# Ledger of designs, part 16: VHH binders against Phosphoribosylformylglycinamidine synthase subunit PurQ (purQ)

Target 1, 271 residues: Phosphoribosylformylglycinamidine synthase subunit PurQ (purQ), of Archaeoglobus fulgidus (o29008)
Amino acid sequence: MDREEIKVAVLRMEGTNCEDETVKAFRSLGVEAEAVHIKQFYSDMIRFEEQRSVFDYQCLVFPGGFSAGDYIRAGAIFSARVKSVLRKDIEEFIKMGYPILGICNGFQVLVELGALPGFDEDKPLAEKPEMALAMNDSSRFECRPTLLKKESEKCIFVKNLKKDVVMFPVAHAEGKVVFPSGKEDEYLERLTSNDQIVFRYVDEKGDYAGYPWNPNGSFYNIAGICNATHTVFGLMPHPERAFFGYQVGRREGYGDGYCIFRSVVDYLEKL
Below, E stands for the ipSAE of ESMFold2; O stands for the ipSAE of OpenDDE; V2 stands for 0.75 times the mean of E and O plus 0.25 times the DockQ between their complexes.

## First folded at step 4 (VHH)

Design s03 (framework vhh_gocatamig_d2; at its last read DockQ between E and O 0.62; V2 from the best seeds 0.00; counts 0 for: pae E 3.6 > 2)
Fold by ESMFold2, last read:
Structure s03 (fold): chain B 271 residues (1-271), chain A 121 residues (1-121)
Amino acid sequence: as target 1 above (271 residues)
Amino acid sequence: EVQLVESGGGLVQPGGSLTLSCAASGFTFSRYALAWYRQAPGKKRELVAGITSGGRTVYMDSVKGRFTISRDNAKNSVYLQMNSLRAEDTAVYYCAAHTRYPSWGYSMDVWGQGTLVTVSS
């Protein structure tokens, strides 16, 4: 598809605060992107000019970033609203092969929706969540840089990634990847067999390590996973905060997050 | 050069049907929402029907079930099928597009010249 036809929706609700960086990242790559309040997808009480369809877009982003005051409640409210009013549309969107990105709280939304771990290509949204993002082992809000090893060759979001290890910051209180008790080894085998583990936390030598390198205690150091079709991607670190060089202490150029967004555009141009 | 050109207006009997067409040029048609508005003599312009780039439609209450908006992205065209026409549907019909992004409540920003529809015995 032509780049001029590509549109990206970055979902927002009260309390989200990372949509601007994500919109700017996509726009700098020459595609149209907008922050879309979730009500714009379902309310018929607003002007037509403000109404949207999920199918107006070729990529959806569920951003993170809630204010500290209402963080836990706001994330739960966002997840519940998405599930209530967008579940059917999102299911169809995934079946069309269009990418979805969930960052931090957005990863939590994809988990709650049943879109991740997303083992079944024919039923991309599980009836009930099959994993959780639990409270960090530290019991603290973790705000720090993280180093992430690329583990997937098939995930469309990392096709443009040139480095084995990238740096994205984290900022979360509930980022610990957990699977159902007693099913951890089974789920790990299923994810590994279908190349669905995308990023794992590592230390400065590129080795898997515990705290503080694995900042939340996630099972198997998992920082991000994708679904069975490799088009729905969730991660706790923030690539949108590492897109432009100035976000990572450089005068010019790009940070490691650039390749995540570039990969989406490249994928869509081939459709 | 952004343009919208309406056609298909005319005189029609009550209960009859008419199809309005709007051809677009000068912008990436598939990206944007299109709408039909109408204005009767002495009245304010009102939204009749709209269609988003992804196919979501909206209709004013008085035309629901009688009018159908559609788009053909390959032909850069939007259509309004008007059935069961009534005298109160008499108006100049305008095709409109919102080509500026994001759309925070601004009016449609590209307008055609209009096509007259007259419903009378």
Scores: ipSAE 0.336, ipTM 0.711, lowest interface PAE 3.6, mean pLDDT 87
Fold by ESMFold2-Fast, scan of step 4:
Structure s03 (fold): chain B 271 residues (1-271), chain A 121 residues (1-121)
Amino acid sequence: as target 1 above (271 residues)
Amino acid sequence: EVQLVESGGGLVQPGGSLTLSCAASGFTFSRYALAWYRQAPGKKRELVAGITSGGRTVYMDSVKGRFTISRDNAKNSVYLQMNSLRAEDTAVYYCAAHTRYPSWGYSMDVWGQGTLVTVSS
């Protein structure tokens, strides 16, 4: 489809704070993007000008960075609302091949929705969550740059990524990828055989290392995964905070996060 | 260059049906939300029905269950199917196209010239 036909929705609810950078990233690539409050998809009490359909868009982003004031679990609250009002529309959206990106808290939302690991191509959203993002092993808020090794060639979000290792910042207290007890080997085999592991934490030599390089203690150093159709992607690090050069200490140009967003646009242009 | 042209208006008896059509030209129709408004003598223009680019619909309370809005992006057209018409539905009906992207700071509204619907015995 032509770039002028591509529209991206960056979903928000009270307390999200990363939507502006994500909107700017997509707009810099020549596609339309806007922040959309979840109520715009279901409420008929708001002005018609503010009302939206999931199908008004070709890409959905669940952003990271819930603001101070919601320290319980913002992702679970958001996902409960999405389940109650948008479940069928999101299932159809995924079946049509349209991409969804979940960053940090957004990855938690996709997990709670049953969209990730998303093993069943015929059932994009599982009835119950099949994995979790647990408290960091350090029991601390981790905020630092991380190095990530690209593991997937099929995920639509990394098709434009030429280099093996990228640097994205993390900022989370609950980022540890865990699978159901006794099923870790089964999940690892299924994810690996279907190219669903997208990024793994590495050290400066490119080796899979523990803390502090794996900032949360995630199983298998997993930093991000995609679903079985490779169009729904979640990760704990923030590519939208590594998109522009100024975000990573450069005067001009782009950071490693650019390729994530460029890959989505390239994918949609071919639909 | 940018135009919306309504058709299908006319005289119809109470309880009857009528289909309004609106043909668009000069802009990328699929990107816009479309709506039907009406204005009766002595009244303000009011939203009757709307449809977003992705197909979500909204209706005024008094027409819910009687009117159906739809769009055909391949034909650059939007339709309003009106059933069980009442005398109170008598008005000039206007087609409008709106850009619903507040983050741009610009909302472009395109209006048709209107088509008269008269419901009378």
Scores: ipSAE 0.170, ipTM 0.598, lowest interface PAE 4.4, mean pLDDT 84
Fold by OpenDDE, fold request of step 19:
Structure s03 (fold): chain B 271 residues (1-271), chain A 121 residues (1-121)
Amino acid sequence: as target 1 above (271 residues)
Amino acid sequence: EVQLVESGGGLVQPGGSLTLSCAASGFTFSRYALAWYRQAPGKKRELVAGITSGGRTVYMDSVKGRFTISRDNAKNSVYLQMNSLRAEDTAVYYCAAHTRYPSWGYSMDVWGQGTLVTVSS
């Protein structure tokens, strides 16, 4: 589709206000983007002009930063609300091949929705969560730049990413990727066999290392994964905070996060 | 030039049917929510039916089950199928396109010239 026809929704709810960076990122790429309150999708009390449908958009983003200190299971709350009103639409949205991005808390939302790891292509949202983002091993809010190695060749969000290692900041208290007890190897095999691991934490040498390079203690240093169709992507680090050059100490140009958003746009143009 | 042009209005008997069409030009049609409004003599303009860019529809209560709004992005057109027309449906019907992006302060409305629908025996 034409770039000018592409619309992106950055979802928000009461108390959230950190959607601006993501909106700005997409808009800078020449596509339309807006922050959309979940009530706009279902409430009849909203004026028609402000009413929305999931299908008004070609990409959905669950942003990060909507939990104060991440001490509250904000992702679970958001997920529950989304599930109650948009489950079927989101499932259809995924089946249509439209991309969904979850950043930090948004990754949590996707997990709680059952969208990730999303092994079943015919059931984009599992009935129950099949993984978790648990409290960091450090038991602290981790806020620092992280180095991520690109792992997936199929994930649409990294199709334009040529750089092997990128730098995205993290800011979370519950970012530890955890799989069901006793099923870690199984899940790893499934993720690997279907190329669903998108980013892994690495150190400055590009090696897989523990804390602090793995800031949360995630299994297998996983920082982000996608679903089986490679169109739903969740990651704990914040690519939207590394989109513009000025965000990463450059006077001009773009940061490493640019490629994530550009990949979405390019994918949609070819869809 | 940005414009909406309605067609299909006319005189129809009670119980009859009519299809209104609206052709859009001059803007990115797919970005806009589309709607039909009507204004009867001495009354305020009211929303009859709306459809978001992705197809979510809304109807005023009095036309539910009788009217159907649809859009064709390939033809840059929106339609209003009107069945079981009543005398009280008599009005000038306006096509409108709306875009709202409060998050970055953008709003635009495009209105057609209107087409008269008269329901009378």
Scores: ipSAE 0.772, ipTM 0.898, lowest interface PAE 0.6, mean pLDDT 94
ESMFold2, look of step 5: ipSAE 0.262; ipTM 0.661
ESMFold2 (binder alone), look of step 5: mean pLDDT 81; pTM 0.822
OpenDDE, look of step 5: ipSAE 0.226; ipTM 0.681
ESMFold2, look of step 7: ipSAE 0.207; ipTM 0.639
ESMFold2 (binder alone), look of step 7: mean pLDDT 79; pTM 0.808
OpenDDE, look of step 7: ipSAE 0.143; ipTM 0.620
ESMFold2, fold request of step 19: ipSAE 0.200, 0.329, 0.183; ipTM 0.637, 0.702, 0.633
ESMFold2 (binder alone), fold request of step 19: mean pLDDT 80, 80, 81; pTM 0.818, 0.819, 0.823
OpenDDE, fold request of step 19: ipSAE 0.712, 0.604; ipTM 0.879, 0.842
ESMFold2, last read: ipSAE 0.318, 0.207; ipTM 0.704, 0.640
ESMFold2 (binder alone), last read: mean pLDDT 81, 80, 80; pTM 0.821, 0.815, 0.820
OpenDDE, last read: ipSAE 0.546, 0.754, 0.564; ipTM 0.821, 0.891, 0.827

Design s04 (from g08 with S31Y S56R S104E F105W; framework vhh_gocatamig_d2)
Fold by ESMFold2-Fast, scan of step 4:
Structure s04 (fold): chain B 271 residues (1-271), chain A 120 residues (1-120)
Amino acid sequence: as target 1 above (271 residues)
Amino acid sequence: EVQLVESGGGLVQPGGSLTLSCAASGFTFSYYALAWYRQAPGKKRELVAGITSGGRTVYMDSVKGRFTISRDNAKNSVYLQMNSLRAEDTAVYYCAKVTRYGSEWKFDYWGQGTLVTVSS
């Protein structure tokens, strides 16, 4: 499709609907993007011109930082609202091949929706969560740069990423990837064989190391995964905070986060 | 290519009725909201009625109770049934797919329009 036809929605539950870093990143790439309060998809109290359909967009983003401000950190309430009003629409959106990105709290939302790990290509949203993001092993809020090794060639969000290791910051208290007890080996085998592990935390030598390089203690150093069709992607680190050069101490140009947003735009242009 | 083609306009006496039709192509019709707008000479376009993908409707205050918007997903069509027409309803009526981008109000696609004249 032509770039001018691409529209991105950055979803919010409650709070300000002002432009954020994710909206700016997409707009810098020449695509339309806007923050959309979830009520715009279902409420009769919204002016008609502000009402939206999921299908007005070709990419949905569940952003980092919960839209109810600092009040709700787990994302479970937001995911429950999405389930109650948008489940069918999101399932069709995924079946049509349209991408969804979940960052930090947004990754938690995608997990709670049953969209990730998303093993069943014919059932985009599981009836109940199949994994969790637990409290950091440190029991602390972790806020630091992280180094991430690219593990996937099929995820549409990293399809064009040439670098082996990227640097994105984390800012979370609950980022530990965990799988159901007794199913860890099964999940690892399925995710690995279907190229669904996208990023893993590494140290400065590129080795899979523990804390502080794995900031939350995630199983297998997993920092981000995608679903079986490789179009729904969730990660705990913040690529939108590493998009512009000035965000990472460069005078001009782009940071490592650029590749995430550029890859999905390239995917949609081919669709 | 997205296309919206209106029909059904014409001359009608005050108190009369007309049904406008809009045939859509080039997108998955059932997933999108559609709206009817109108523009009278010397005035800005204004929302007359809208219908969401789920069938929720909205109406301009001056047409509530007189106009009814409906859709037929099998025919990729949206309709505006206009009853008890008044001289002030005279305008070109446009079918539109509506959205907003950032701070802007934007209509993705507009039809060519159909003229409705209410006159004796």
Scores: ipSAE 0.011, ipTM 0.331, lowest interface PAE 9.2, mean pLDDT 82

Design s05 (from g08 with F27S T28I S31I S56R K97A V98H S103T S104W F105S; framework vhh_gocatamig_d2; at its last look DockQ between E and O 0.33; V2 from the best seeds 0.00; counts 0 for: pae E 15.6 > 2)
Fold by OpenDDE, look of step 5:
Structure s05 (fold): chain B 271 residues (1-271), chain A 120 residues (1-120)
Amino acid sequence: as target 1 above (271 residues)
Amino acid sequence: EVQLVESGGGLVQPGGSLTLSCAASGSIFSIYALAWYRQAPGKKRELVAGITSGGRTVYMDSVKGRFTISRDNAKNSVYLQMNSLRAEDTAVYYCAAHTRYGTWSKFDYWGQGTLVTVSS
């Protein structure tokens, strides 16, 4: 596809407020992107010209930020809403090979949707969540830069990433990757075998370390994973906040987050 | 800029069928939604049917089950298959295009219209 043909939807609902940076990132790459409210996909109360279809787009993004009072469990409300109206469309979207990105709260949404860890290629959305993003071990909202080591060679979101270690900021209270009790080793084996671990937290030396380098206490220092087809990617740190050089203390150029978004565009150009 | 050219209008008997076509040219890749509107004498212009680039459709209640809108992106065209036509379907039918991605507003471009007359 030509870049001019590529359209990206950054999904939002009531309370979502972090979509602008993501939209700007994609637009800067020469593709079209917009923030789309979930109701635009299903509500008849929306004017026709404002109505949308999942298939109007080639990439979906669940952005970071606070959505509709995630007081009970992060991402739960958003995921429930999506499941109720868009489950089949999202499944088909994934099967078509179109990429889905979840950032922070978006990662939480993807988990709640059953899209991650997404071991079953034929059933992109599990009937129930198969993992969780739990409260940070610190029981605090963690807001800091993090260092992430690239782990996956197959994930489409990191295909253009040449650096071994990147810096993305985190901002969350529930970012701890946890797997079902007693199945941690099984899940780790499956993720590793399928090259689904995309990023792991590391220290300044590039070594796997605990707090504060692992800010949330995630299992195996996992910061981000993708599904079995490597087209759905969830990440707790915020690459969109490290896209432009000025966001990371540089006068010009791009930050480490640039490669995440560029990888998506390149993938779609070849699709 | 987008240009829209309608065709297929004409005189048809009640119960008959007619297919309208609209060919789009210009900045066609910017077109998100295409639609058919109609305006009968003394009445307001009204949405008959619409279709997004992804295939989501909408119909006015009075034409549901009788009219079908479809889109051929390869031909940059939108069609309105009209079956079981009634006298009340008599109107000038207009093709419309919405091209403002990310800025939701009214349709940006309109055709000149094609007359559909349903009469015995």
Scores: ipSAE 0.017, ipTM 0.416, lowest interface PAE 5.5, mean pLDDT 90
Fold by ESMFold2, look of step 5:
Structure s05 (fold): chain B 271 residues (1-271), chain A 120 residues (1-120)
Amino acid sequence: as target 1 above (271 residues)
Amino acid sequence: EVQLVESGGGLVQPGGSLTLSCAASGSIFSIYALAWYRQAPGKKRELVAGITSGGRTVYMDSVKGRFTISRDNAKNSVYLQMNSLRAEDTAVYYCAAHTRYGTWSKFDYWGQGTLVTVSS
C-alpha cells in the first residue's frame, strides 16, 4: 500500500503515558498516526466524528505508560477493557495480516488477550492466556538501559535492524516472562522452531546473563516475542524511547528504536 | 476518485417504510466510513446515521429504533432502512463517504441526494 494510505492507532486509556512518543516516531516516518482513546471504538457518549473502528487503521500499538506508583494492576484494567470490547475486532485484524505492537504494559495486554505467544495462526487469540508477565525477581521497579540481542529473522518488526545487539530502556515492575509450570521446555521448543523469540537480554559482551542485564528474571532472557505469523510483537523494553538520537544521548540522528518503527512502515508498504 | 449515487427516495405515507440505497464507484469501498445525512428545505444538513468500515453504527436520537444503516461491501453499497416514517423525516437524503482512513471527522465525498417526502 502507499505510505500516505497507512494509518497507525496508538491506543490509550487514563494512566498511559508513552503514546505521544510512539505517535511522534511514526509521524516522523511519514505515516499518519494518532493516539486513540479506547472509548472511541465503542462508546455512544462521544461525538460521532470522534468514533472509530480498529479497521480504520493498518497498525495498532498498545503503549506502555503505567508507573509502579500510579495504580496496582493498571495494565490489568487496560487489558480487561480491551478484552471485553475489542477482542473480535483484534482477532480479525490479526487474520488480515496487519501488525500489532505491544510495548511494556502493551505486551501485558497482548498476553492477557491470548495474542502472545500466539502459536496458532488460524486461531490467533487463545481462549486463556498461555503465558504471564510476573513481578520482577528484584521486587523493584526497574528503570535502566538494557541490551537486546536480535533472535528472529522472520519477525516483521526487526527486518530493518542492521546489528545484532540494540539498546532500549526498560521501566517496569512486572516484566518477568513466565510459561506454565512443567511446559517451559515445550513452549521454548515451539517458539524457537517458529522463530518467535525476537529479543533476549544480554550483557555488554553480548552474552546471556542474569541480573542486572536480565532486569526482571525472564525465562530464557526473553525480552520480546512475536506470534506465529510474526506480525504481533510484544516486548518489555521501550523502542519509542530510543527512536531519536537525543533520547539516547546523541545530538543528531536516530537511536536503535528507529528500525523497529521503520520495519513496520516497510512491511505495510509491501502489503 | 469516488462517486456516490443515491436511490430509493419518493413519496410515502406517514407510518410507511422506504429503503434508500447508495452505490459507490471508484477505489476501495470496504475501507470507507459511510453516512446518511439529510437536509430539509431552509434547514441545516444533519447526520442521520453512520457506519464505520468495521460495521459499527451510530444514529441520531430521533431515528433510533426506526432507521437501520447497513453496508454490503460485495456490492459497494450502503443502505438506510427507514421505518415508521413521520412528516418531519421529509428531506433530501445524502450519502457521504469519508476517505481511506474511515474516520467520521471529515467527509470528502457526497452524493447528489434523493428526496424523501412523507405526506398523507
Scores: ipSAE 0.000, ipTM 0.255, lowest interface PAE 15.6, mean pLDDT 84
Fold by ESMFold2-Fast, scan of step 4:
Structure s05 (fold): chain B 271 residues (1-271), chain A 120 residues (1-120)
Amino acid sequence: as target 1 above (271 residues)
Amino acid sequence: EVQLVESGGGLVQPGGSLTLSCAASGSIFSIYALAWYRQAPGKKRELVAGITSGGRTVYMDSVKGRFTISRDNAKNSVYLQMNSLRAEDTAVYYCAAHTRYGTWSKFDYWGQGTLVTVSS
């Protein structure tokens, strides 16, 4: 599709952050993007000019929160609203091949909807959540740069990413990837065989290491995964905070997050 | 910039049907949210029906089940199919286009209006 036809929705409600940074990232690539309150998708009390359909957009982003506070409560409320009012539309959106990005608590939203790990290509949303994002092993809010090794060649969000290791910051209290008890090895095999593990935390030598390099204790050092069709991607680190060089201490140019956003725009231009 | 031209208005009997059409020229039509408003003499202009670029529709309570809004992006047109017309539907009907240059940009473009009269 032509770039002028591409519109990105960055969903918001009270307690979500980083939507402005994500909007700026997409707009810098020449596509239209806007922050959209979830109420605009379902409430008939909103003025018509502010009403939206999921299908007004070709990419949805569930952003993360990075301010201090009760993230667990805010994230649960957001997830419940999305699940109750948008589940059917999101299922159809995924079936049409349109991308969804979940960052930080947005990753948790995709997990709660059953979109991730999303093993069944014919069933975009599982009936019940198949994984969780648990409290950090440190029991603390973790806020630091992280190094991530690219593991996937098929995820549409990393097609333009040529380097092996990227640096994205984390800011979360609940970032530990966990799978159902007794199914960890089964899930790992399925994710690996279908190229669904996108990023894993590494140390400065590129080795899979524990804390602090794995900041939350995630199983298998998993930092981000995509669904079986490789179009729905969730990760705990914040690529939108590593988009511009100045965000990561460089004087000009782009940070490692640039390629995440560039990749999805390129995907949509070929659709 | 967008220009909107309405057509299809006219005189119709109570219980009858009428289809209004609105043709757009100018910028890319597919990105607009489109709506039909109406204004009867001595009354404020009110939203009758709207359709977003992705197809979500909204209707005024008094026309739900009777009117249907649709769009044809290939023809740069939006339509209002009006069934079971009532005397109180008599009004000038206006086509409107709403731009989506982010959440801040609400540039409303309006047609000149087309008169619908439901008589007897």
Scores: ipSAE 0.173, ipTM 0.602, lowest interface PAE 4.7, mean pLDDT 84
ESMFold2 (binder alone), look of step 5: mean pLDDT 79; pTM 0.801

Design s06 (framework vhh_gocatamig_d2)
Fold by ESMFold2-Fast, scan of step 4:
Structure s06 (fold): chain B 271 residues (1-271), chain A 119 residues (1-119)
Amino acid sequence: as target 1 above (271 residues)
Amino acid sequence: EVQLVESGGGLVQPGGSLTLSCAASGFTFSRYALAWYRQAPGKKRELVAGIYSGGRTYYMDSVEGRFTISRDNAKNSVYLQMNSLRAEDTAVYYCAKGTRSGWTSFDYWGQGTLVTVSS
């Protein structure tokens, strides 16, 4: 599709503080992007000119929330509203092949919606959550750069990523990827076989190391995963905070996050 | 090039029905919101009804329950079914396409089709 036909919605959640960075990233790539409050999708109190449909957009982003505060409660409330108002629209959106990105708290929202791990291509949203993001093993807020090894070739968000290891910052208290008790090996086999593990935490030598390189204790060092159709992607680190060089201490150019956003635009141009 | 061509206008008696059609070309129809506006002689244009890409609809208060907007993505067409027509519905009706920013503005308009409600 032409770039002028691409519009990205960055969903505004209570306590969201990363929507502006995500909007700027997409606009820098020549596509339209805007922050959209969830009420614009369902409230009759919104002016007609400000009302929106999921299908007004070709990409949805659930951005990172506050760096502090009650992520569990905020995420659960937001996910409940999305389920009640937008469930069928989001399911259709995924079936049509349109991308969805969830960052940090947004990854938690996609998990709560049943969109991730998303094993069933015919049922994009599970009835109940099939995994969780638990409290960090350190029992504290982790805020630092992380090194991530690219594990997937099929995820549409990493098609333009030629580097094996990228650096994205993390900022969370509940970032630990966990699977249902007794199902860990089953989930690992399914995710690996379907090319759904996108990033894993590594150390400076590229090895799968524990804390502090795995900042939250996530199972299998998982930092991000995508669904079975490879178009819905969630990750705990913040690529939107590593888009521009100045965000990562470089004087000019782009950071490693650039390729995540560029991959989405390239995917949509070919759709 | 984007084109919107309205048809279906005409003279109808009060209480009657009429269906307006808008044939669209030059853009990916299924991905854009479409709207019907009207303008009566000596008055400003007003938004009558809108339909989002996903099928959600909007109606101005005075036509709610009487008018129905719909779209057929396979035919690149949007329709306005008008029932229980009143003299105050007399106007030129315009089809409009939404912009990349959603419903904040409309970038293309048709030439209009005249609807006259008169006994």
Scores: ipSAE 0.000, ipTM 0.230, lowest interface PAE 14.2, mean pLDDT 82

Design s07 (framework vhh_gocatamig_d2)
Fold by ESMFold2-Fast, scan of step 4:
Structure s07 (fold): chain B 271 residues (1-271), chain A 121 residues (1-121)
Amino acid sequence: as target 1 above (271 residues)
Amino acid sequence: EVQLVESGGGLVQPGGSLTLSCAASGFTFSKYALAWYRQAPGKKRELVAGITSGGSTVYMDSVKGRFTISRDNAKNSVYLQMNSLRAEDTAVYYCARVTRYGSWFRDLDYWGQGTLVTVSS
């Protein structure tokens, strides 16, 4: 499709943040993007001209959120609302091949919806969550740059990323990727064999290292994963905060996050 | 060739019921939202009800609880079940396809020819 036909929804509800940075990133790439309050998708109390359908858009973003109550599971309330009112529409959206990006709290939402790890291509949303994002091993809010090694060649969000290692910031209290007890090896094999591990935390030599390089203690240093069709992507670090050079201490140009957003635009132009 | 063909209009008494059907062809029906609009004599066209490809629905305030929009993807059809009809529901009813990339139910690219509904004794 032409770039001018692409419209991105960055979902918002009370307590979600970072939607403006994501909107700005997409708009700088020449596509329409807007912040959409979740009520616009389901509430008859919204003026009907402000109501939205998931299918008005070709990409959905569940952004990060940092509001009062960060110590509580940030994605839980949001994901429950999404699941109750948008589950069928999101299932159809994924089946049609349209991309979904979940950042930080948004990754947690995708996990709680059953969209990630998303092993079953025929069932985009699992009936029950198949993984979790647990409290950081440090029991602290972690806010720092992280170095991430690209592991996937198939995820549509990294197709234009040529660098082996990128730097994105993290800011979270619950970022630890965990799999069901006794199924860690099974999940690792399935994710690896189907190219679903997108980023893993590394140190400055590019080696898989523990704390502080793995800031939360995530299993296998996992920082981000995609579903079996490689179109739904979640990660704890914030690529939208590394889009412009000035966000990462450069006076000009783009940061490493640029390629994440450009990759999905390029994918949609070919759809 | 996109075609939307309405049927089911007619004369009905106040308090009666009527079902409108819209048969669609020429596109992948399951991927599009559809809407019912109406236009009474001397008035602008207004949205009555809409249904997304996933089945979520919206309704104009004056028809909530009385009208039900539904779709059958196997038959490429959208329906409007109208109950407890009032004289003010008298209008030509139009089936319309929402653009895939447009705004909610205001961004329409194809319309049917319309079917007349008259509510009178």
Scores: ipSAE 0.000, ipTM 0.206, lowest interface PAE 15.0, mean pLDDT 83

